# VH-VL binders against Probable ribose-5-phosphate isomerase 4, chloroplastic (RPI4), part 1

No score or structure here was measured in a lab: all are predicted.

Target 1, 266 residues: Probable ribose-5-phosphate isomerase 4, chloroplastic (RPI4), of Arabidopsis thaliana (Mouse-ear cress) (q9fi13)
Amino acid sequence: ASLSPEVSPLLRAAHHTVDNYVKSGMIIGLGSGEASDFAIRYLGQQLGSGSLHNVVGVPMSARSASEAAKYGIPLEYYRDGVQIDFAFHDADAVEENTLIAVIGRRRSSQEDDYILKQKSIVKVADEAVFMIKEEQYKAGLEGSIPVLVQSLNWLAIAEEIDDLYLGDAEVWRRASVENEGPLGGDFPIVTSDGHNILDVIFTTPIRSLADLATSLDKIDGVVDHGLIIKTRCTVVIAEETVVRSVTLQTSALEGGVRTYGQTLQK
Unless a header shows other numbers, all headers, positions and changes below count from the first letter of the chain; antibody chains are not in Kabat numbers.
F, E and O are the ipSAE of ESMFold2-Fast, ESMFold2 and OpenDDE, as the mean of both directions, binder to target and target to binder. V2 is 0.75 times the mean of E and O plus 0.25 times the DockQ between their complexes.
[cut] stands for letters that were removed.
The coordinates of atoms that the task and the answers printed are left out; those that the model quotes come from them. Centres of patches stay.

## First folded at step 1 (VH-VL)

Design A1 (framework fv_iluzanebart)
Fold by ESMFold2-Fast, scan of step 1:
Structure A1 (fold): chain C 266 residues (1-266), chain A 121 residues (1-121), chain B 107 residues (1-107)
Amino acid sequence: as target 1 above (266 residues)
Amino acid sequence: EVQLVQSGAEVKKPGESLKISCKGSGYSFTSYWIGWVRQMPGKGLEWMGIIYPGDSDTRYSPSFQGQVTISADKSISTAYLQWSSLKASDTAMYFCARDLVPFGYSAFDYWGQGTLVTVSS
Amino acid sequence: EIVMTQSPATLSVSPGERATLSCRASQSVSSNLAWFQQKPGQAPRLLIYGASTRATGIPARFSGSGSGTEFTLTISSLQPEDFAVYYCQQYNNWPLTFGQGTKVDIK
């Protein structure tokens, strides 16, 4: 007569990711988020049972480090030159066909703000997987794109961004205290690297995340942003009853990027 | 490489309990739904229910809800089908099967050899 | 629940002939339909999934077609080992449901 708790679709995406991408002997970038929590727990269980061995985790956040320690995953902290065989991560959204991921959007349980660390670990890994829900995978994405900026001249940078996307986006400086207004009041978030975060909130569909990344990268004083362009990546999409995976395929002969690979739908 | 091996034939009396097994090997046991199918003598196939061993999420077909219990033990890669009190109408061949795709339930591509259960007084 | 109805109940064919088996769903199942073969005393074997995709190791003489509510399994040149019972199964909605089966018998 008793009901089982609702199971997150991301649990199955996480298990799929570990089962198909993690091999004994690997150094693995440990992402941050609900699906990453499930993947870390499952990876720890596989190590504890002996199904996997000689795996070391490189955590992308304090959250992922704590989860990994709880489940007995040996850790090595990120530093320049570390070799990472594989990384998994959550994403706030992924653009259909290009597999460009959006990370670092403001969350109600925001404890960690390590966009640069997360992005660096994902990029340096030989291969990466993003685990998302089906509603997060589409063309014409809207919403916040986090942009890391130099703190000294943040207002001038914000005004330049506002001018570029006038009518399409609002620019807000992220505050450490909620409801500080669009300029972030007197309590802006300052990352561990000393930067401010601008939330560039698109109210119209973004036609191309690649073009957006290029335009943001050209702005003097922009340090980085929440858009991840990863050549060797797969997106594992959690639906209610199935898991679907989409992988980028590059072709040297055609000079193009192809998206292919899908499992059966529900 | 992928195999599902079921327990041997059973002969039981009405009112007795029974637990039959299905052991998976050659794949990630916790990543695929395992289903149980009944085939009564001379009849077609009927889905009884499915279990995802990774989180023990279990779904029963309405006609089998409350009639049987499906469970799994990850540590030995084994799924189970259990009756608390058998009836003569439970006489059938019982198959276990692994789903074709990880994490979803769809078409089942690997099947156990079947366990024949005979219930008679 | 979605009811799957197969026709005919029995199909009598000679080796080398073409066999066509029908499966009808009581409501749309999109392309989420599978075909299974079962020989006496054996477990079912997956032939086709996604209405038309042949499973690994299945001979090219087996083909599936259809979508929505009407589906067909075709065996282009029936071999002696193809005499069996064939079941369709929908996986569009829970609970998963099989058709009652079509017996392909020797003429």
Scores: ipSAE 0.000, ipTM 0.404, lowest interface PAE 17.3, mean pLDDT 84

Design A10 (framework fv_iluzanebart)
Fold by ESMFold2-Fast, scan of step 1:
Structure A10 (fold): chain C 266 residues (1-266), chain A 125 residues (1-125), chain B 107 residues (1-107)
Amino acid sequence: as target 1 above (266 residues)
Amino acid sequence: EVQLVQSGAEVKKPGESLKISCKGSGYSFTSYWIGWVRQMPGKGLEWMGIIYPGDSDTRYSPSFQGQVTISADKSISTAYLQWSSLKASDTAMYFCARSPDYVWGSYEYSAFDIWGQGTLVTVSS
Amino acid sequence: EIVMTQSPATLSVSPGERATLSCRASQSVSSNLAWFQQKPGQAPRLLIYGASTRATGIPARFSGSGSGTEFTLTISSLQPEDFAVYYCQQYNNWPLTFGQGTKVDIK
């Protein structure tokens, strides 16, 4: 195999992910982000060289679809009942031990918001991998958690979230990208489904992403959020010269105790 | 047009420090790797190391690791090769050259497609 | 480290004749091999990349072939301006490595 110059640690994580998780005959959920772009390119190269055969991609975003088409990956659009064997995706952060992922921070307003599609594809996949940098893997995560809300009552919903996390988070309605013309930064983002995005910016460490997800899910008018809970997942962590992977494990018995993970290096 | 222009010839004594430059023009400097190649008098080409200016990712040949420092300033489209303490054995012509980013399925990837004119470094007492 | 070995060290050819230069890699480099021409006092010039693809502006008389460990550069009907040193280089593995060069001179 070809050993190319490495542009970033995420390139190593992407190549590791394709090499270890993608097999001929699979239907693959194609994630969105810097690492996913590297993975899509590399997957296309493996198909072009004949190292992999009969692989079909299901893109999670317009960016993913465009990259896959550029590198010759056959595509199939997501629909009800589609079987997905494996999915890879970027994450903005991952909570240590639970492997709960945060997504939606890296989206630009130029790409539309794809949080619902990304979560659906990851959820239906038999197994998923999140590719991240080492500084994004920790306990006590801070920063933005994107929340999709009904647009009609967005202010009331924002006020309820603000009250719930008073002293711990700031709530902002996400606006269009700056310098997009005279209206840049003045108008709210509206997703293709007609929803607004609230950025719930935690300024103190989040004790439990699972508890946060449960709390957000109970708020009337919250459509979804950027927290992904996936029981069969691995996190591929890009370090300066090595790649580390952590897999969430469960007992073979129903209702068994979960155990975290094997740390692997190249 | 696309061009790499290197700094002028240097004459130094052993133990002195030196920093030579390679300035890119006519292309997106942050989208290409910049490599450094040494050619000792009457000898062949030796790859020293490479940098991606977009994120400063730097890779060295094992023979040159710890002997030189490669850096880049993307605000002025310039890459650098630096010695903290020169030796007589560093006497050579030093070339910079750009390399496209990796695209495995494309046979258009070339290791070094545009070269600087070279910087002659002479180290003598 | 992949070692690149070129042969012959020196090749003497008359103008108008064919020159064939060889490059051998100690391990497979697939098709990730380039050929460069260097004239005295000048920087190297890319001739061929991907083992067989001619670079922009390179005359049709230059052609490359091979894959894996065995590669050749052929110059059909050698011209006076073609007398130079030729280097092969693999870009399949870190560190990048060059052959020692083949000098093509006048017979």
Scores: ipSAE 0.000, ipTM 0.381, lowest interface PAE 19.3, mean pLDDT 82

Design A11 (framework fv_iluzanebart)
Fold by ESMFold2-Fast, scan of step 1:
Structure A11 (fold): chain C 266 residues (1-266), chain A 123 residues (1-123), chain B 107 residues (1-107)
Amino acid sequence: as target 1 above (266 residues)
Amino acid sequence: EVQLVQSGAEVKKPGESLKISCKGSGYSFTSYWIGWVRQMPGKGLEWMGIIYPGDSDTRYSPSFQGQVTISADKSISTAYLQWSSLKASDTAMYFCATHKGYSYGLPYYFDYWGQGTLVTVSS
Amino acid sequence: EIVMTQSPATLSVSPGERATLSCRASQSVSSNLAWFQQKPGQAPRLLIYGASTRATGIPARFSGSGSGTEFTLTISSLQPEDFAVYYCQQYNNWPLTFGQGTKVDIK
């Protein structure tokens, strides 16, 4: 995405994230989305100016790879066992207090629907940051939770999910096109791994994303879902004129959630 | 306004124990790291360690690990530096310092400092 | 640990003149470098962080530059109150480390 002449809240969140979390010598997971586009551009500028050096990017999407290439960030593609020091990503929503993120919701533009790759990079990273707008951070989240399912038995899986959340959610198989093709069919999206995506659209507030993740994981034929539970996680929240960060970190001996914040003013 | 107030000067003999304090005010004591810095007479500054008072997460510089104990009491917004058995080589000025910006996973530069506690250890 | 080396050990300058202080890191610290001023009998005072960002209340005559392993602090027009010891400090890696200091003395 192109930078607006106006200072965007997500632009401030992205700059904050790079300034405070990226150090020379790191291998960085490069997220996908509007804030990630700003972060990638800024990171490339820091490398070009010499403010940062010896940074390598691991892109989560074709979009992030393209942006990184435009701004001269050296790239290495994800492989099992790769060490990733830090990752930043956009999220569709984040549950307040738990910092469980939702990713992979349908967007108006064409998408890289490889949810597994994005989740793998975020989970493997030593620390991750989600950059979101204030309205995306709340308790009682509603809306779509994407679920990756085996294509061979997708209908039975969809029926199991529908029965489990009857009255609370609608289940739809994500289509590869908005309208029917010339043959009159509605064609499903098939991921690079051969799976279908079910959009489980919650019309009532989800009480616990952790419980939802556990329930979905128990269903035979569910491959994965768009819920990310990350132990070392910070959420950088873009408000109208300021940026706020919230870090989830619990001590085994003492317990608790840490909130670090200094409001950055325009 | 952020303020760190340290305990007064100490004169001790080798082998004695000592605990000095650093009281924070004007900010959320439990939300920011506090560090301890040693300055031997006529010498430069040395980081000893840091503590996050909210959960007592403590990190020592390798040369000070096992030499001192850093602790904090969040109920009275006070951090401590303690020796079980002082040596003449512990004679120094000791400073506490904090950073009131973002701390976890972020660079640590300390922008607020206590006035220092002079510790003299002689026989 | 990262070793910080400052030069010169002592710099003699007259009021109104420019002072340039150097700091070298044994390995890259990116821009994660701070400069402190210390006067006799006082606690250190933060001047610069992020290699080039002036701390709140610090006069414009103080400026920092550099990245990686080579850094400089410049005082463009030395005032009488600027005669002090100056320390650089890296905060890129744990443990945090200071340089040995540069004493800026009156000629």
Scores: ipSAE 0.000, ipTM 0.383, lowest interface PAE 18.9, mean pLDDT 83

Design A2 (framework fv_iluzanebart)
Fold by ESMFold2-Fast, scan of step 1:
Structure A2 (fold): chain C 266 residues (1-266), chain A 123 residues (1-123), chain B 107 residues (1-107)
Amino acid sequence: as target 1 above (266 residues)
Amino acid sequence: EVQLVQSGAEVKKPGESLKISCKGSGYSFTSYWIGWVRQMPGKGLEWMGIIYPGDSDTRYSPSFQGQVTISADKSISTAYLQWSSLKASDTAMYFCARHEVPMAYGSGWFDPWGQGTLVTVSS
Amino acid sequence: EIVMTQSPATLSVSPGERATLSCRASQSVSSNLAWFQQKPGQAPRLLIYGASTRATGIPARFSGSGSGTEFTLTISSLQPEDFAVYYCQQYNNWPLTFGQGTKVDIK
């Protein structure tokens, strides 16, 4: 019953997500972030009280694994062939109407090594929910889009991206220490798979995240990026007085009855 | 270099209190759960409970909830198992073990183990 | 709680022969199963985790298999030092639970 005065506005979104999407017998992809921490805690409470049973989690990060263990959620390791009924996750931003999510933006308290795992779990899940604040749900998004690149020739890749978005974005190589210089200095973050992260920081509104994803996917040496395109997707938005949910309508895609209204590659 | 060292054997009478210890070294003590496992003479292994020393979050097996208290002092990298009033049925070997949780699991296995503390309770 | 049942209770086998130990969970534990060896007067020793991954320093003659509810530990050519009690342990659900053990002794 007692809540901290410092509680995040994402608490309601997290509880709404668990209450409306999680049922006994499910295998759940456990996201990473502020709202996901609240969802994991609440899910653990529902399991402890007996309101839910036979629910297991598949963690997207060491953070989500640690939180799930603390709150008593049984876990399964993600591997080929794991069936995931539902996944919830935080997002840095979500594009209005398309529900394309941005993940992996730099934060001082965040481990940044999980973009590929997070995307894989969200995409393999039958249905996914992104929990966000109202300010994160917009058309014409700006800001950082993280791009995973091969470490060999990372500078050439960065120059190609810079040229492609000249006047619209700044390209910075993410540093393991506080950023020093236009390309992150000499101390880059290297992911567990041996890749560098380029932060492509848009200073003008991005017209289409789908077009951006397609464009980035065509660049030789780009391994992946922080844009998630998911056809069975709902966004749960934490507003001042209520929680609002927006579900992607497949009938609204090109051709009416197609699963994807845009080309998804890889 | 990763090691768990337990306190020495104890001989007690029913009704007495007892606190045994498990000291970790060679790793980040606050980053791993520490579990306690009981083995009664000639019997198998029973998980009693587990503690996360970083925030003192403690989980008990239903069979041991209320029977024992698990605690930790992170300043000296030591976990504890304690009884307010021992019973003859508490006679057993007690092991502590580090709970190894891989990145993609929320739970894991026990490795390494302490050498064990033999507790004998007799009237 | 998940109940772990091991069989047989005792297995008598000659050195050089194969030993097969079974562990059954009362509900699915996925691949979240570990095997331990315990010799008299000693702490348990981790052999296998994740149902089939050998722990560091464990000889190749030890192998684990299975998923869900049925698991097997196989010792392909039993050595004199392998005579011990073996326990399975699930780590899928809290509370963590062990099987009752299988004693491997000399025929």
Scores: ipSAE 0.000, ipTM 0.390, lowest interface PAE 17.2, mean pLDDT 83

Design A3 (framework fv_iluzanebart)
Fold by ESMFold2-Fast, scan of step 1:
Structure A3 (fold): chain C 266 residues (1-266), chain A 124 residues (1-124), chain B 107 residues (1-107)
Amino acid sequence: as target 1 above (266 residues)
Amino acid sequence: EVQLVQSGAEVKKPGESLKISCKGSGYSFTSYWIGWVRQMPGKGLEWMGIIYPGDSDTRYSPSFQGQVTISADKSISTAYLQWSSLKASDTAMYFCARDYYDSSGYHEDAFDIWGQGTLVTVSS
Amino acid sequence: EIVMTQSPATLSVSPGERATLSCRASQSVSSNLAWFQQKPGQAPRLLIYGASTRATGIPARFSGSGSGTEFTLTISSLQPEDFAVYYCQQYNNWPLTFGQGTKVDIK
């Protein structure tokens, strides 16, 4: 290749996440993405050295399971009723102040198969951390919001979404990379439960991810989407040379939700 | 150009120590794993271990754990394979090879660039 | 460890003919499988990775297929320079393991 690989600032974010949130005896949701891969490697090293013990991983994707196995992390696969103490994951983007995360943007056909599982694991975990780059933490997010839809009615659902966000978004049914034909591929990704994935690609800034989630939830035939609203979460933001964390917590007084930010110097 | 250059052939006696080298050039040395592969005369390839020079993380084949030490000096883009006490059964060609581990940590591309090999002969 | 078994041990073919080499893993390695070519006195050369992706500079006559435990390397029109030993290698699990090799020689 002509371009040299650049070291990712997400390495610091991953190490910070494991060091501050993973404890012996935990069942950990293992996320998918660049920072999650660093976190899995580091967690495996800590288990191998004896710094951590009795940690079990619940993988969010086939790649996460493979990486965890390579680094010696014992695995338990996700099923109804599993207790997850903590989960880490890469977010594609996070809305400033609300800490609503976007996950499940297209990376590979293998990862695309796991959007619902990824979201479920993050939501059922007692606490979650999203690891992101600083440019992914802002108000007015743009880009793809993946939406899981009933396969039989996918076109009608896509048309309803298109009408709702006319001029603001393009709606595409996600195609399988493996089975793409010469004409650009018309073979959809199909989840194990028979659902399709629609990429709703916003070309104008999204004013409110909460409003978007509410609107998508009202559409008949929408099974779920890549927007995560989690009450106990921290966003670990990888800046050029330092890591910043932002935590969403309820105040001691009822009805309050507050965002607390801190910078870790390295 | 991207290349790995290994140190020259070695002739040793059983019980002697040895350290051979593999120098990378033409790429970011700390962004790739360096693996070591043994090939005994007339035999196939055996993976010995691998190191990530960026943080010196190492993984060994169980067959070679405790028999060799893999290290790297990133300031001079060089990886090393070392024996504290050689045996006649260590007589082989030793290859180093670069393995891309993308920034997400996934193993991809397997060993894409290889050194020319270092012949090690151990005899009494 | 995952054991990689190649067959046949030796394959004799004429130039211009198709050669098909097999590699079997003792347990699933997904698509994390590479093929290498080695000529006498030379270092191995990467041909295929990810079971089916050709490495840079590798001629189109080389193709890989398979997933899980059964893999195949095909050389569609064997050239004189293709007579060599071919190795498969899994990189799905530690330790990394190679097959014993298939020697492709002239009939």
Scores: ipSAE 0.000, ipTM 0.394, lowest interface PAE 18.9, mean pLDDT 82

Design A4 (framework fv_iluzanebart)
Fold by ESMFold2-Fast, scan of step 1:
Structure A4 (fold): chain C 266 residues (1-266), chain A 121 residues (1-121), chain B 107 residues (1-107)
Amino acid sequence: as target 1 above (266 residues)
Amino acid sequence: EVQLVQSGAEVKKPGESLKISCKGSGYSFTSYWIGWVRQMPGKGLEWMGIIYPGDSDTRYSPSFQGQVTISADKSISTAYLQWSSLKASDTAMYFCAREDYGDYEGWFDPWGQGTLVTVSS
Amino acid sequence: EIVMTQSPATLSVSPGERATLSCRASQSVSSNLAWFQQKPGQAPRLLIYGASTRATGIPARFSGSGSGTEFTLTISSLQPEDFAVYYCQQYNNWPLTFGQGTKVDIK
């Protein structure tokens, strides 16, 4: 069916993703975010109509689990050794050509500390799709890169990151949105495993997300970060009236990694 | 320290309205689901429903849909369970519990101490 | 909804003896199963999650096993304070469901 011109571009990206990547019998990693909400809703509708059958969802967040349950998608929670055939997720940004994704950026209306779980499910999946808006697919990305750090010495870790990117980024410890306590203090977000989140906000273009990931991984006390490097992935880009998909694959005959583009008209 | 503190015991008459509370502390209240569980005198545990305070997304057990309202006020880290018109059959202990996760979702920990609701003439 | 069935309904065990409690799911719940202990007038206390992972502060005599549809809670050497009702709960599928409980009596 044809989509209305007034429909959200992310709705088109979500429908494209389900239509092209989800098959009956699959175990699907269910991402978190606006496009993932649309994808979950649409997937549930396809199951309800009988267009798809025997699909099980593995939610990446409480939000994903809730949406899946609402639309009748059977759920299994993630565990070691689970086979995930396909996963979809929202990305905050994707680097052009490398398809390295940024996830976990702060939203003012929602607190989400599931970065490690989201990355684990995406990495375990045989294939993954990131759904993004066109303005977030480019070279020279700016903005926040979330970094998960040990809480005991978070300030020293923050200072080391600040020193590495002096003049290029600001480093802030992510606070809860709660206004609790007589002093009005900022309380840090603490993940389920006891870590803090640092938002490393780049004010100049990042030349290479791969180099950034490597540099962050070398810092003692950095547990993980919001950069996802996935060898078998596709980025579904929501443009004003159409959806464009870009796939990254490794080829021995190419001498490395090559990016392919595909445009789908609604 | 992560804890849930519930409001005190209530004694009500049939037809009266009631709203009981569950206040979370020591964690990011908007990042975890809060569930409500009923236990009738001498009976087992029944899951009533769950709310995600970050966006107030609320899910009910089919047995409780339309019978109660679950809500949350994230500005004061408090979840609520509400009845518009109580029945004698609502006499029970009501527990709230946080849905905890490590690498995997789903188990309830910690639990509130419970709120005893007695509905009689 | 997934139906959780516990057996036996009541179990009488002498102090120091092994107690074995069973929980069966009407369809697979993988390892997404928790066990709770409840004493009269108290909130349920988490014992085991993930079918076999002991919660913080829970004595080593408590252990869980199983996956899929068949699960077991074992108390290796029952103590007087273990007199309680025990519930299993699946968290694999919505709605979340509890078993009806097994009452453990000392005698």
Scores: ipSAE 0.000, ipTM 0.392, lowest interface PAE 17.3, mean pLDDT 83

Design A5 (framework fv_iluzanebart)
Fold by ESMFold2-Fast, scan of step 1:
Structure A5 (fold): chain C 266 residues (1-266), chain A 123 residues (1-123), chain B 107 residues (1-107)
Amino acid sequence: as target 1 above (266 residues)
Amino acid sequence: EVQLVQSGAEVKKPGESLKISCKGSGYSFTSYWIGWVRQMPGKGLEWMGIIYPGDSDTRYSPSFQGQVTISADKSISTAYLQWSSLKASDTAMYFCARLRYSSGWYKGYFDYWGQGTLVTVSS
Amino acid sequence: EIVMTQSPATLSVSPGERATLSCRASQSVSSNLAWFQQKPGQAPRLLIYGASTRATGIPARFSGSGSGTEFTLTISSLQPEDFAVYYCQQYNNWPLTFGQGTKVDIK
């Protein structure tokens, strides 16, 4: 059968994720983004029909909380020590083979305040799935890596990052209004925890996200960043007519990744 | 590596003019305030003033306002401390230091220091 | 301006012993306090900032504590290279101000 031209590939990735990873009785981290919206809606429909039961959601953003409430998913808010069985999330990009995810790139100001919460929920979950489009899965990633910094030291930290990646990246403090410039003033986004966000925009391919994470973690005043290293994760890749899953397999002998394909059009 | 390199020792007479320098390297010179600190013989450290080389905004300690001029030339990553007319009481070691932000624009601690310039003013 | 008072003016300590240096502010500076070491003929070197955070490359034997008006620098096991003058600096209020220094001498 033919799929509608209106159907987002992320819809298929979201349904695949819920169908294969969500079980009755679970506490589930609810991600933020287009695929997560589809997954939340579908999960709510499965709960409403009785196909799934006894599922509680832990929202990673105001967007995911609103979507979950709309579709009748019971919610519990994140607190230290909460047990999360499974989490799904969108990612801005995922590094091929390592499955290190990039989150928090600016698409909407409403999502910028939640990077730490999103990262914490994904990391504490027993298992996580990132739902992405095919073009977001590659080696040699470019573009913004969001870095959370202490507000009192933001310029010093920005210059340290700029010096470290001279010729490879541009460093910008994320503004509450895009393109404010000198006429409108420099009004930074301040997270709920009082931090600024630096967009470290790589204009050359990043050779290793793991090395980048290590380098950023060494900088005094860097609170965290949008790179997620998760040992128990799967990436569900939305292609035009198929959904492909890549799962990280870590051992003393192997350390590789496995790929699984599924055809949705017969 | 971050370095601040200051000009050499100076011996001057009262009434003479003087301009000493502090050259930064190994970091973005235009993005950190540079401070000047005086240490008179046998005395402690006194903050004189600071400059932001990116736009030459200067701020002086009340005790040094009008006594010295702080400036910078960002094209050569160099800050300056200048006297139009030296006094014997200006005899001291002068340090430049980079200010690292910890509380707003101009409030911070000095993380890297120049080696110092000894200025002796005697007749 | 905020006046920073250090005590004692001179501290005589044997190598391997613990040294405790005090710094008092005339009004609260929160945790916005730094400690510097100055050896004879050298520029000051940053040891501690934010009252208790060690600067990069500073040995673990140096520790800072306190908040508000009372601050302490502790050197847990004094080494020969630690004999120097130590200054505190507040950066909570303008103008920035330093203490008068504590000289750590060999006993």
Scores: ipSAE 0.000, ipTM 0.358, lowest interface PAE 22.5, mean pLDDT 83

